# Designs tried in a protein design chat: VH-VL binders against Adapter SH3BGRL (SH3BGRL). Part 5

Target 1, 113 residues: Adapter SH3BGRL (SH3BGRL), of Homo sapiens (Human) (o75368)
Amino acid sequence: VIRVYIASSSGSTAIKKKQQDVLGFLEANKIGFEEKDIAANEENRKWMRENVPENSRPATGYPLPPQIFNESQYRGDYDAFFEARENNAVYAFLGLTAPPGSKEAEVQAKQQA
Below, E stands for the ipSAE of ESMFold2; O stands for the ipSAE of OpenDDE; V2 stands for 0.75 times the mean of E and O plus 0.25 times the DockQ between their complexes.

## First folded at step 1 (VH-VL)

Design x3 (framework fv_daxdilimab; at its last look DockQ between E and O 0.05; V2 from the best seeds 0.00; counts 0 for: pae E 10.8 > 2, placed apart)
Fold by ESMFold2-Fast, scan of step 1:
Structure x3 (fold): chain C 113 residues (1-113), chain A 120 residues (1-120), chain B 110 residues (1-110)
Amino acid sequence: as target 1 above (113 residues)
Amino acid sequence: QVQLQQSGAEVKKPGASVKVSCKASGYTFTSYGISWVRQAPGQGLEWMGWISAYNGNTNYAQKLQGRVTMTIDTSTSTAYMELRSLRSDDTAVYYCARVEGWYEDAFDIWGRGTLVTVSS
Amino acid sequence: QSALTQPASVSGSPGQSITISCTGTSSDVGGYDYVSWYQQHPGKAPKLMIYEVSNRPSGVSNRFSGSKSGNTASLTISGLQAEDEADYYCSSYTSSSTLVFGGGTKVTVL
């Protein structure tokens, strides 16, 4: 299950747009996911901060939402998601198999030819 | 209770150094940064810099770079701010504050302040 | 000098609405939604009133609201009360990953 750590109460327009972009993509492609709200739930915030890998942290050491996991496996932040989306590699980024007939599956097939 | 307790007032000579402490209690120390803000008598607030209580990384105001050092001691949940080469215009109340927000931009809990007087 | 411009003083009567401006540049207030407002009573530490432009911390009266347009952020105090008499400071994140404060505004309740 894909888990997206988000902040429901963020006053940052940039963070809200990034969260909307990630969640909207998952919804549009019918990818199952769970939202983990860190703004109201301290346990979610603690878990996120403990499980983002050291080499994926900003200089502050405090990760910003959205943060994306497949089960307990870290997949990346918004920048990593955006890059994957631009390269038609989102399923691989999420640790999922691209469905047969999807745009990503077509791109992957062409690259391997 | 969530609080930050600061060390007591200091009187220093020009050219000396001062080290102010800020002891956190009532929350997980490593989960929030600590910022330092000073206020000269009758004047406004001036941001000095910030330290991550997670990894000890710092970011200092440009005007204080080279004179200020911020550190943490996670075993005692204490942050420190050392200011060197003191001048009379460094006379101020020095505050530590817990930093919240997406870019460590909101100071939600403040210490009561430490008066540092620099005089001959 | 302060990096952000605030009026030195604003006055109002009980029950009135007042607004304090905080003007910067596109490298601070205009470029980011990371503006905070602080209330300071004489001899006391500052208290966070608004963060990230318009959010209120728990325990802060809904009489306090924040907004931003272009390079100017504003703090509005509605239903002005005697206890609101204090100094108010804005702060903003900058393109240099630092924070700066405004010069402060003294609010007097007449």
Scores: ipSAE 0.319, ipTM 0.788, lowest interface PAE 3.2, mean pLDDT 89
Fold by ESMFold2, look of step 2:
Structure x3 (fold): chain C 113 residues (1-113), chain A 120 residues (1-120), chain B 110 residues (1-110)
Amino acid sequence: as target 1 above (113 residues)
Amino acid sequence: QVQLQQSGAEVKKPGASVKVSCKASGYTFTSYGISWVRQAPGQGLEWMGWISAYNGNTNYAQKLQGRVTMTIDTSTSTAYMELRSLRSDDTAVYYCARVEGWYEDAFDIWGRGTLVTVSS
Amino acid sequence: QSALTQPASVSGSPGQSITISCTGTSSDVGGYDYVSWYQQHPGKAPKLMIYEVSNRPSGVSNRFSGSKSGNTASLTISGLQAEDEADYYCSSYTSSSTLVFGGGTKVTVL
């Protein structure tokens, strides 16, 4: 189960757009996910902050949403998601198998030729 | 020019209700939250609660649960705080503040305050 | 009711540094890096000086700095000036998803 940590009361239009881009992609591709709002929910905030690897945290403060997990396994932030999408590797990025007929499956098939 | 404009002072009797308005201008209202903080005369700051202008989620101070309602009107960029069953110890200046960032705990822009006096 | 303890007053001479403490518990100051500091002059609304323990908002002088150790956060004002004379409040996020303020500290510039 893919878990996406988001903040519903973000102070940044850019962050709100990044969150929607991730969630919109998952919905459009019928990828099951759980939305974890860190605004007004301390358990979600604490969990996200404790489970983003130290190497992926900013020098000060806490990591910015969105943050993407598969179960409890950290997969990355928006930039990592964006790069995976541009490379037709989102399923691999999420730790999932690309479905037949997807762009990612087509790319994999072509790379074998 | 970011600002929060609050409604004028009010005088109420015990048992009444008050609704204070907080009109935002100069920024994208739905991208931030609004927090309400009160200050009794000669006393410190007391957090009352918070509302997201993005989705309407609220979080209230436990002391005020059941007596407070916070709402938003995105068409007018206005937040409201209603406090019911007023007591004399609710006499205070009521501030609204914009929540900066993600975390509901950094209040970067404040209204000038609304004095609510509860007197018999 | 405040859960955070601040000294009632702190004084310093112009040009010197002072430090204001804000002591909470592991359920607030010690458990989260969401400590803020506010300056309030008489008759005016509070002004955010520090957020997330040590960050300054745009437009706040670098004479103001924040830190935390254990359950105690600190605001340091260096190069004290007359306009720094005000009430200062700390705040912290809590494990109950609420926010709590300290009782306030009156800073006097001698």
Scores: ipSAE 0.006, ipTM 0.601, lowest interface PAE 10.8, mean pLDDT 85
Fold by OpenDDE, look of step 2:
Structure x3 (fold): chain C 113 residues (1-113), chain A 120 residues (1-120), chain B 110 residues (1-110)
Amino acid sequence: as target 1 above (113 residues)
Amino acid sequence: QVQLQQSGAEVKKPGASVKVSCKASGYTFTSYGISWVRQAPGQGLEWMGWISAYNGNTNYAQKLQGRVTMTIDTSTSTAYMELRSLRSDDTAVYYCARVEGWYEDAFDIWGRGTLVTVSS
Amino acid sequence: QSALTQPASVSGSPGQSITISCTGTSSDVGGYDYVSWYQQHPGKAPKLMIYEVSNRPSGVSNRFSGSKSGNTASLTISGLQAEDEADYYCSSYTSSSTLVFGGGTKVTVL
């Protein structure tokens, strides 16, 4: 299952927007996911910070929500998601198989041709 | 009420070091960061760096790398900024400010500033 | 760290609307929505007026508004008042995870 770590009480409009973009995409595409609130749950916050790979952590501070995992496997942050979306590769980004008839499946088929 | 209380003015010789303190009150110290910004007389604002009061992670301006050290004391809710190898162009008012925003991009609470004068 | 570009000065009469520009690059203003504006009166610490391009902190007058287009952020002061006379600085988060300030703009109320 996809896990999205978010901050429900974030004071940052930018963060809120990014979170909604990710969650909205998952909902719209009927991709199952769990929300992990790092604002309301210290355990979630700790887990996120510890499980984002070192090479994906900012030089200063903490990884910022949203952070996306497939089970315990780190998939990426918003920028990575955004890039995947722009390239019609979100399912691959998430570690999922693109469904038949999807734009991503079509792109993959063309690349294999 | 939220406030940052800074230490008093300093007068230093070139080559010396200065350490400015910033005591926070009115909020959970470890939930925010502290940024340091300086302003030379008649000049603009210059970002010096940032420190997390949660884990002590720091980010310094490139031009100050090697000369600046930011620290925190969570037991006293106090942040410190040490600047070494002082020179005349380090003369400025030094501000501490509470970091607001997830990307450390906004400073919503400011200290009153600490004047540091470097002169021979 | 390259500074953001602001006009040195902007002036207006009471009641007028003025705009201060802040121009950066795609690695700062153009690449992020993390632009802040600060007001500074002589001998005082800066005050946060706008964050994340267009958001006002609590207690800041709605006469202050922010926007961004391309690599340029703008602060607009409507209904200019005498107390608005001050220096104004923009800042932006950068791709290097650093913060950069503009050179500042002196606003004069005529």
Scores: ipSAE 0.033, ipTM 0.659, lowest interface PAE 6.0, mean pLDDT 90
ESMFold2 (binder alone), look of step 2: mean pLDDT 92; pTM 0.945

## First folded at step 4 (VH-VL)

Design a10 (from d4 with heavy chain I52F L55F I57T; framework fv_diridavumab)
Fold by ESMFold2-Fast, scan of step 4:
Structure a10 (fold): chain C 113 residues (1-113), chain A 119 residues (1-119), chain B 111 residues (1-111)
Amino acid sequence: as target 1 above (113 residues)
Amino acid sequence: EVQLVESGAEVKKPGSSVKVSCKASGGTFSSYAISWVRQAPGQGPEWMGGIFPIFGTAKYAPKFQGRVTITADDFAGTVYMELSSLRSEDTAMYYCARDEYWGSGMDVWGKGTTVTVSS
Amino acid sequence: QSVLTQPPSVSAAPGQKVTISCSGSSSNIGNNYVSWYQQLPGTAPKLLIYDNNKRPSGIPDRFSGSKSGTSATLGITGLQTGDEANYYCGTWDSSLSAGVVFGGGTKLTVL
């Protein structure tokens, strides 16, 4: 299951837009996911901080939402998601098999040869 | 190197309120919780509360609930702490401090604002 | 009384080693990261240790931290006169009174 850590009460319009872009993509493609709200839920904030890898954390400060996981495996932040979407590699980015007949499925099939 | 710049010393009468400011210099509050910690003469530090501006989350210690209000103007890079219904035992040094996550470690501190409550 | 218990004082000579304990419960130290602060007279507290055992940039490796169960320990080796200060542990308390809690403090005297 895809888990997206978001902040429901963010004071940043940029963060809110990035969260909606990720959630909107998942909904449009009928990909099952769970939202994990870090704005009110202390355990979600703690878990996200501890599980975002060091090489994916900002040099200073808290890792900003959205942050994306498949189960407990870190997949990336908004910038990683955006790059994957531009490269037609979102399913691979999420750790999922692309739908049959898609351009991404064709690429995945060739890479698994 | 980021610094937290606190407003100047205050002398207040019992029953009044005080509002102390904390401004980020050389950095921002966007990725941080900002806590307010006070220290009465000869005592250890006491956490009053804090705010995580980007999450819209403010937390207050039970002892100060109803008397303290912590706000942020992230646009201006300033956090405020207002303490009302002042008593003589509120005489203390008031610090703002930056924390990456609640309780993980306050790595940058203001120099402190002395608040004296006397009649 | 503070939620986290520290010895009120500790003393040692220059060059010696000292340890300062911090005792809590499962709702604070047992389930959360511990930080340690040094406070010299007339100054704001300074972070020495975060995430139980990590040092911020600029803190010498003479300072170390550890955590076991519901207790944490600050170790200081090669004591210098400039280490004479108050030391405080701190953590998050996850109980109904959730918030940052500090220990009562330990006064280190370097003879």
Scores: ipSAE 0.142, ipTM 0.719, lowest interface PAE 4.3, mean pLDDT 85

Design a11 (from d4 with heavy chain S31N; framework fv_diridavumab)
Fold by ESMFold2-Fast, scan of step 4:
Structure a11 (fold): chain C 113 residues (1-113), chain A 119 residues (1-119), chain B 111 residues (1-111)
Amino acid sequence: as target 1 above (113 residues)
Amino acid sequence: EVQLVESGAEVKKPGSSVKVSCKASGGTFSNYAISWVRQAPGQGPEWMGGIIPILGIAKYAPKFQGRVTITADDFAGTVYMELSSLRSEDTAMYYCARDEYWGSGMDVWGKGTTVTVSS
Amino acid sequence: QSVLTQPPSVSAAPGQKVTISCSGSSSNIGNNYVSWYQQLPGTAPKLLIYDNNKRPSGIPDRFSGSKSGTSATLGITGLQTGDEANYYCGTWDSSLSAGVVFGGGTKLTVL
């Protein structure tokens, strides 16, 4: 299952937009996910901080939401998600098989041809 | 380098409130938590609470819950700590300190603001 | 009164090694990272160790940290007179004292 760590109380418009972009994509494509609110839940904050790999952390400070996992496997932050979406590789990014007829499946089929 | 600049010393009467400010100089708070830590004369440091402005999260130590309020103008500027219903035992040095996340390690500290509560 | 227990004092001569302990419980040290702070008279605390055993830039390698179970240790080798200070451990406590907690402090005297 896909888990998205978010901060519901963030005053940052950029963070809010990034969270909505990720969650909106998952909902629009009917991908099951769990929303993990780090603003409301200390266990979620602790888990996220400890499980974002060191080489994926910002050069300075705390790793910011959204942070994306498949089960306990780290998939990436918003920038990684955005890059995957631009490259029609979001399902691969999430560790999922692209559904038949999706744009990603079409792109992959075209590349194999 | 980033420095934390605290407001000046305060002398207050019992029952009043005090509000101390902490301003980032040479950098921002955007990816950091800011904690408030006090230290009474001859005693060790005591965590009062902290804020992560960019996440909109504030957390208070149980001892200070209901008396302390920590706020920020924005995630890049100034953090405030207001302590109400002052008592003589609130006489202490009050520090703001930056940490990546609460408990991770406070790497930049303000010089401290003395608050004296006396009748 | 402190949640974390440290010896009140320790002393050693220049060039010697000293070890300062910090004892807690499962809700704090046992499940969270430990940091260590040095405080010289009249100054704010200075971070020496974070994430149990890591040093910030500018902290010499004669300062080291370790954690085992519910206890943590600060080691200082090659003691210098300038090391004379109070030392505090710190961590997160997830119990009813949820928040950052500090040890009672250890006064290091370098004779």
Scores: ipSAE 0.393, ipTM 0.780, lowest interface PAE 2.2, mean pLDDT 87

Design a12 (from d4 with heavy chain S31R; framework fv_diridavumab)
Fold by ESMFold2-Fast, scan of step 4:
Structure a12 (fold): chain C 113 residues (1-113), chain A 119 residues (1-119), chain B 111 residues (1-111)
Amino acid sequence: as target 1 above (113 residues)
Amino acid sequence: EVQLVESGAEVKKPGSSVKVSCKASGGTFSRYAISWVRQAPGQGPEWMGGIIPILGIAKYAPKFQGRVTITADDFAGTVYMELSSLRSEDTAMYYCARDEYWGSGMDVWGKGTTVTVSS
Amino acid sequence: QSVLTQPPSVSAAPGQKVTISCSGSSSNIGNNYVSWYQQLPGTAPKLLIYDNNKRPSGIPDRFSGSKSGTSATLGITGLQTGDEANYYCGTWDSSLSAGVVFGGGTKLTVL
């Protein structure tokens, strides 16, 4: 299961837009996911901080939502998601198998040839 | 590297309120948790609460809930702590301190400001 | 009372080693990271250890931390007169008393 860590109370327009972009993509493509609100739940906040890998943390401060996991495996932040989407590689990014007949499955098939 | 500076010393009467500021300089503070920690004479540190400005969340210690309010002005790079209904027991040194997350380790501290509650 | 229990004092001679304990419960030390702070007279606390056993840049390797179950330990080897200070452990308490909690402090005297 895909888990997206978000902050419901953030006053940042950029964070709000990025969260909506990720959640909207998952919903539009019928990918099952769970929201983990770090604003409302301290355990979610702590878990996210501890499980974002050191090499993926910003040079300063707290890792910002959205942060994406498949089960307990870290997949990336918004920038990683955006790059994957631009490359038609979102299912691979999420650790999922692209649906047969999808654009990503077609790209993967051509790359294997 | 960020430095934290608290506002000047205060002398207040019982029943009044005090508002102390903590100004960050030399770097961004919005992504960090900024905590308020006080220390009464001869006592150990006591966490009052903190704020993570970029996430829009504040958390207060149970002992201070209803009496303390912590706010941030991101544009000014300043965090405030207001403590109301002051008592003589509130006489202490008040510090602001930065950590990545509450309880993760406060790596930058202000020098502290003294609040004295007396008549 | 402090939520975390530390011995009130400890003493040792220069060059010796000392261990300061910090005891809590499952809602704090048992399930959360522990930090340690040094406070010299008249100064703000200084972070010595974070995430149970990590040192910030500039902290000598003479200082070490560890955690086992609901207890944590600060170790100081090669004691120097400049180590004379109060030492505090700190962590998050996840119970209904949620928040950062500190130990009562240990006064280290270097004789």
Scores: ipSAE 0.307, ipTM 0.759, lowest interface PAE 2.7, mean pLDDT 86

Design a18 (from d4 with heavy chain G50W; framework fv_diridavumab; at its last look DockQ between E and O 0.60; V2 from the best seeds 0.00; counts 0 for: pae E 3.4 > 2)
Fold by ESMFold2, look of step 5:
Structure a18 (fold): chain C 113 residues (1-113), chain A 119 residues (1-119), chain B 111 residues (1-111)
Amino acid sequence: as target 1 above (113 residues)
Amino acid sequence: EVQLVESGAEVKKPGSSVKVSCKASGGTFSSYAISWVRQAPGQGPEWMGWIIPILGIAKYAPKFQGRVTITADDFAGTVYMELSSLRSEDTAMYYCARDEYWGSGMDVWGKGTTVTVSS
Amino acid sequence: QSVLTQPPSVSAAPGQKVTISCSGSSSNIGNNYVSWYQQLPGTAPKLLIYDNNKRPSGIPDRFSGSKSGTSATLGITGLQTGDEANYYCGTWDSSLSAGVVFGGGTKLTVL
């Protein structure tokens, strides 16, 4: 299952918009996911810090939500999600198979032909 | 190199409140935690609480719960600590410090500001 | 007073090695990472060690940290007169929603 670590009370409008962009995409495409709120839940915050890879953390500061996992496997942050969407590769980015009839499946079919 | 600057020293009467500011010389606090730590003369440091502005989180040590409020103004890069119902034992040096989640370490400290509570 | 216990003082001659202990419990040192701070007279604390045993840039390798069970140790080799300071351990304490806790400090004297 896809798990998205978010901060429900974020003090940043940019972070709020990024979180909504990710969650909205997953919902619109009927991709099952769980929200993990790091603002109200210290255990979620600790888990996110411990499981975002060192090479994916900012040079300074705290890794910012949203952070995207498939089960416990790290997939990326908002920038990685955005890049995947721009390249019609979101299902691959999430470690999922694109459903038949999706834009990603259509692009993949054209590349295979 | 980042420097933190607290507002100037204050002398206060018992029962009043004090509000101290903390400003970074560069960047913002948005991806960091800012802790407030005080140190009474001849004693070790004592954590009062922190704020993580980007997450909208503030946490206070139980000893200060109900008397301390930590807020931030992300646009100015300033964090504030307000301590109310002052007593003589609140006389101390007050530091702001840049802090990592779960106490990785306070890697940047301000020079501190003195708050003196006397009648 | 302090949740974390440190010896009040230690001393050694220049060039020697000293260790400073920090004793806690499972709710703090046992399950959380330890940091160490140096405080020279009249100055703010300075981070020496984070995440139990890592040094920030600019901290010489003669400063080291370690952790075993509910105890942590700061090691200082090649003692210099400039190392005379108070040293504090710090960590997160999960009990009673306490937050960050510090040791009471250890005064290092280089004789």
Scores: ipSAE 0.314, ipTM 0.758, lowest interface PAE 3.4, mean pLDDT 86
Fold by OpenDDE, look of step 5:
Structure a18 (fold): chain C 113 residues (1-113), chain A 119 residues (1-119), chain B 111 residues (1-111)
Amino acid sequence: as target 1 above (113 residues)
Amino acid sequence: EVQLVESGAEVKKPGSSVKVSCKASGGTFSSYAISWVRQAPGQGPEWMGWIIPILGIAKYAPKFQGRVTITADDFAGTVYMELSSLRSEDTAMYYCARDEYWGSGMDVWGKGTTVTVSS
Amino acid sequence: QSVLTQPPSVSAAPGQKVTISCSGSSSNIGNNYVSWYQQLPGTAPKLLIYDNNKRPSGIPDRFSGSKSGTSATLGITGLQTGDEANYYCGTWDSSLSAGVVFGGGTKLTVL
């Protein structure tokens, strides 16, 4: 299951938009996901801090939502998601198998041929 | 190197309110949490609450809930702490402090603002 | 009174080693990272240890931290006269009244 760590009570319009973009994409594509609120749950906050890889953390400060995981495996932040989306590689980004008939699946099939 | 510069000393009457500012010099608050910690004379530090300016989220210690308000102005690089209904027991040094990982440790401290509440 | 319990005072001669204990519960030290602060007279607290055992830049390796169960320990080796100060442990408390909590402090006297 995809886990998206978000701050539900964030006053930042920019962060809210990024969160909505990720969640909206998952919903639109019927990808199962679980929201983990770091604003309302300190355990979520702690877990995210511990499980975002050091190389993926900002130079200073706390990793900002949204942060995307496949189970316990870190997949990326919003920028990584955005890049994946622009390249039609979101399923790969998420660590999921692209559905049959998708552009992503077709490209993968050609690469394996 | 980022420093936290706090506003000047305050002398207040009981029942009044005080607003202390904390300005980041040499940078922004980024994704840091800014805590307010006070220390009464001869006592240890007491956490009042914090704000994560970039998220616009504040949290308060239960002891101060309803009486303290922490706000941030990112453009000004300034965090504010307002404490209302002041009492003599509120006489203390008030520090703002930066916490990089939201609870791991406060690595940058202001020099403190003395607030004296007296009749 | 303080959520975290520290000895009120410790003392040792220069060059010696001292340890300062910090005792808490499962909701604070047991489940969260511990930090240590040094406070010299008339100054703001200074971070010595964070994340249980990490030193910020500029903190000498004479200072060390450890955590086990619901207790934490600050170690100071090669004690210097300049180490005379109050030391506080701190951590996040995940109880219903979640927030940062501090120890009552330990006064270190260099004999």
Scores: ipSAE 0.796, ipTM 0.924, lowest interface PAE 0.8, mean pLDDT 94
Fold by ESMFold2-Fast, scan of step 4:
Structure a18 (fold): chain C 113 residues (1-113), chain A 119 residues (1-119), chain B 111 residues (1-111)
Amino acid sequence: as target 1 above (113 residues)
Amino acid sequence: EVQLVESGAEVKKPGSSVKVSCKASGGTFSSYAISWVRQAPGQGPEWMGWIIPILGIAKYAPKFQGRVTITADDFAGTVYMELSSLRSEDTAMYYCARDEYWGSGMDVWGKGTTVTVSS
Amino acid sequence: QSVLTQPPSVSAAPGQKVTISCSGSSSNIGNNYVSWYQQLPGTAPKLLIYDNNKRPSGIPDRFSGSKSGTSATLGITGLQTGDEANYYCGTWDSSLSAGVVFGGGTKLTVL
């Protein structure tokens, strides 16, 4: 299951847009996911902090939402998601198999051949 | 690099309110937790609450719930702590402190604002 | 009383080593990170240790931290007269109304 750590009460326009972009993509593609709200839940906030790898943290400050996991495996932040989306590699980014007939599925099939 | 500049000393009557400001110099507060910690003469530090402006959350210690309000300006350059219904027991030094680690380390502190509550 | 228990005082001679303990419960030290602060008279607290055992830039390696179970320890080696201060542990308490809690403090005297 895909888990997206978000902050529901964030006043940051950038964060709100990034969160909606990720969640909107998952909903539009019928990908099951759970929202983990770090604004309302201290344990979600702590878990996110501890499980974003050191090499993926900003030089200063706290890792900001959205942060994306598949189960307990870190997949990336918004920048990683955006780059994967631009390259038609979102399913691979999420650790999922692309749907049959998609551009990504065609690429994956050719790579395995 | 970042410094925290607190507003000046306050003398207040019981029952009034006080609002202390904390201004970031050389940076902003956006992605940090900014805690307010007070210390009465001869006593240890007591956490009052924090704000994480980028997340839009503020949290208060139970002892201060209902009396304390912590806010930040739109650009997260200044954080405020307002304490209402003041009592003589609220006489203390009030510090703002930046918490990069969200509860496990306050690395930059203001110099403190003395608040004296007397009749 | 304070949620985290520290000895009220500790003393040693210059050049010696001291350790300061901080005892809590599973809802605080047992499940969260510990920080340590030095406070000289008339000054704001100064962060010495965060995340149980990490030092901020500028803190000498004479200062060290450790955590085991529901207790944490601050170690100071090569004791100097300038180390005379109050020392406080701090952590997050995850129980009802979670937030930051501090120890009662330990006065270090260098004799």
Scores: ipSAE 0.436, ipTM 0.802, lowest interface PAE 2.1, mean pLDDT 86
ESMFold2 (binder alone), look of step 5: mean pLDDT 89; pTM 0.924

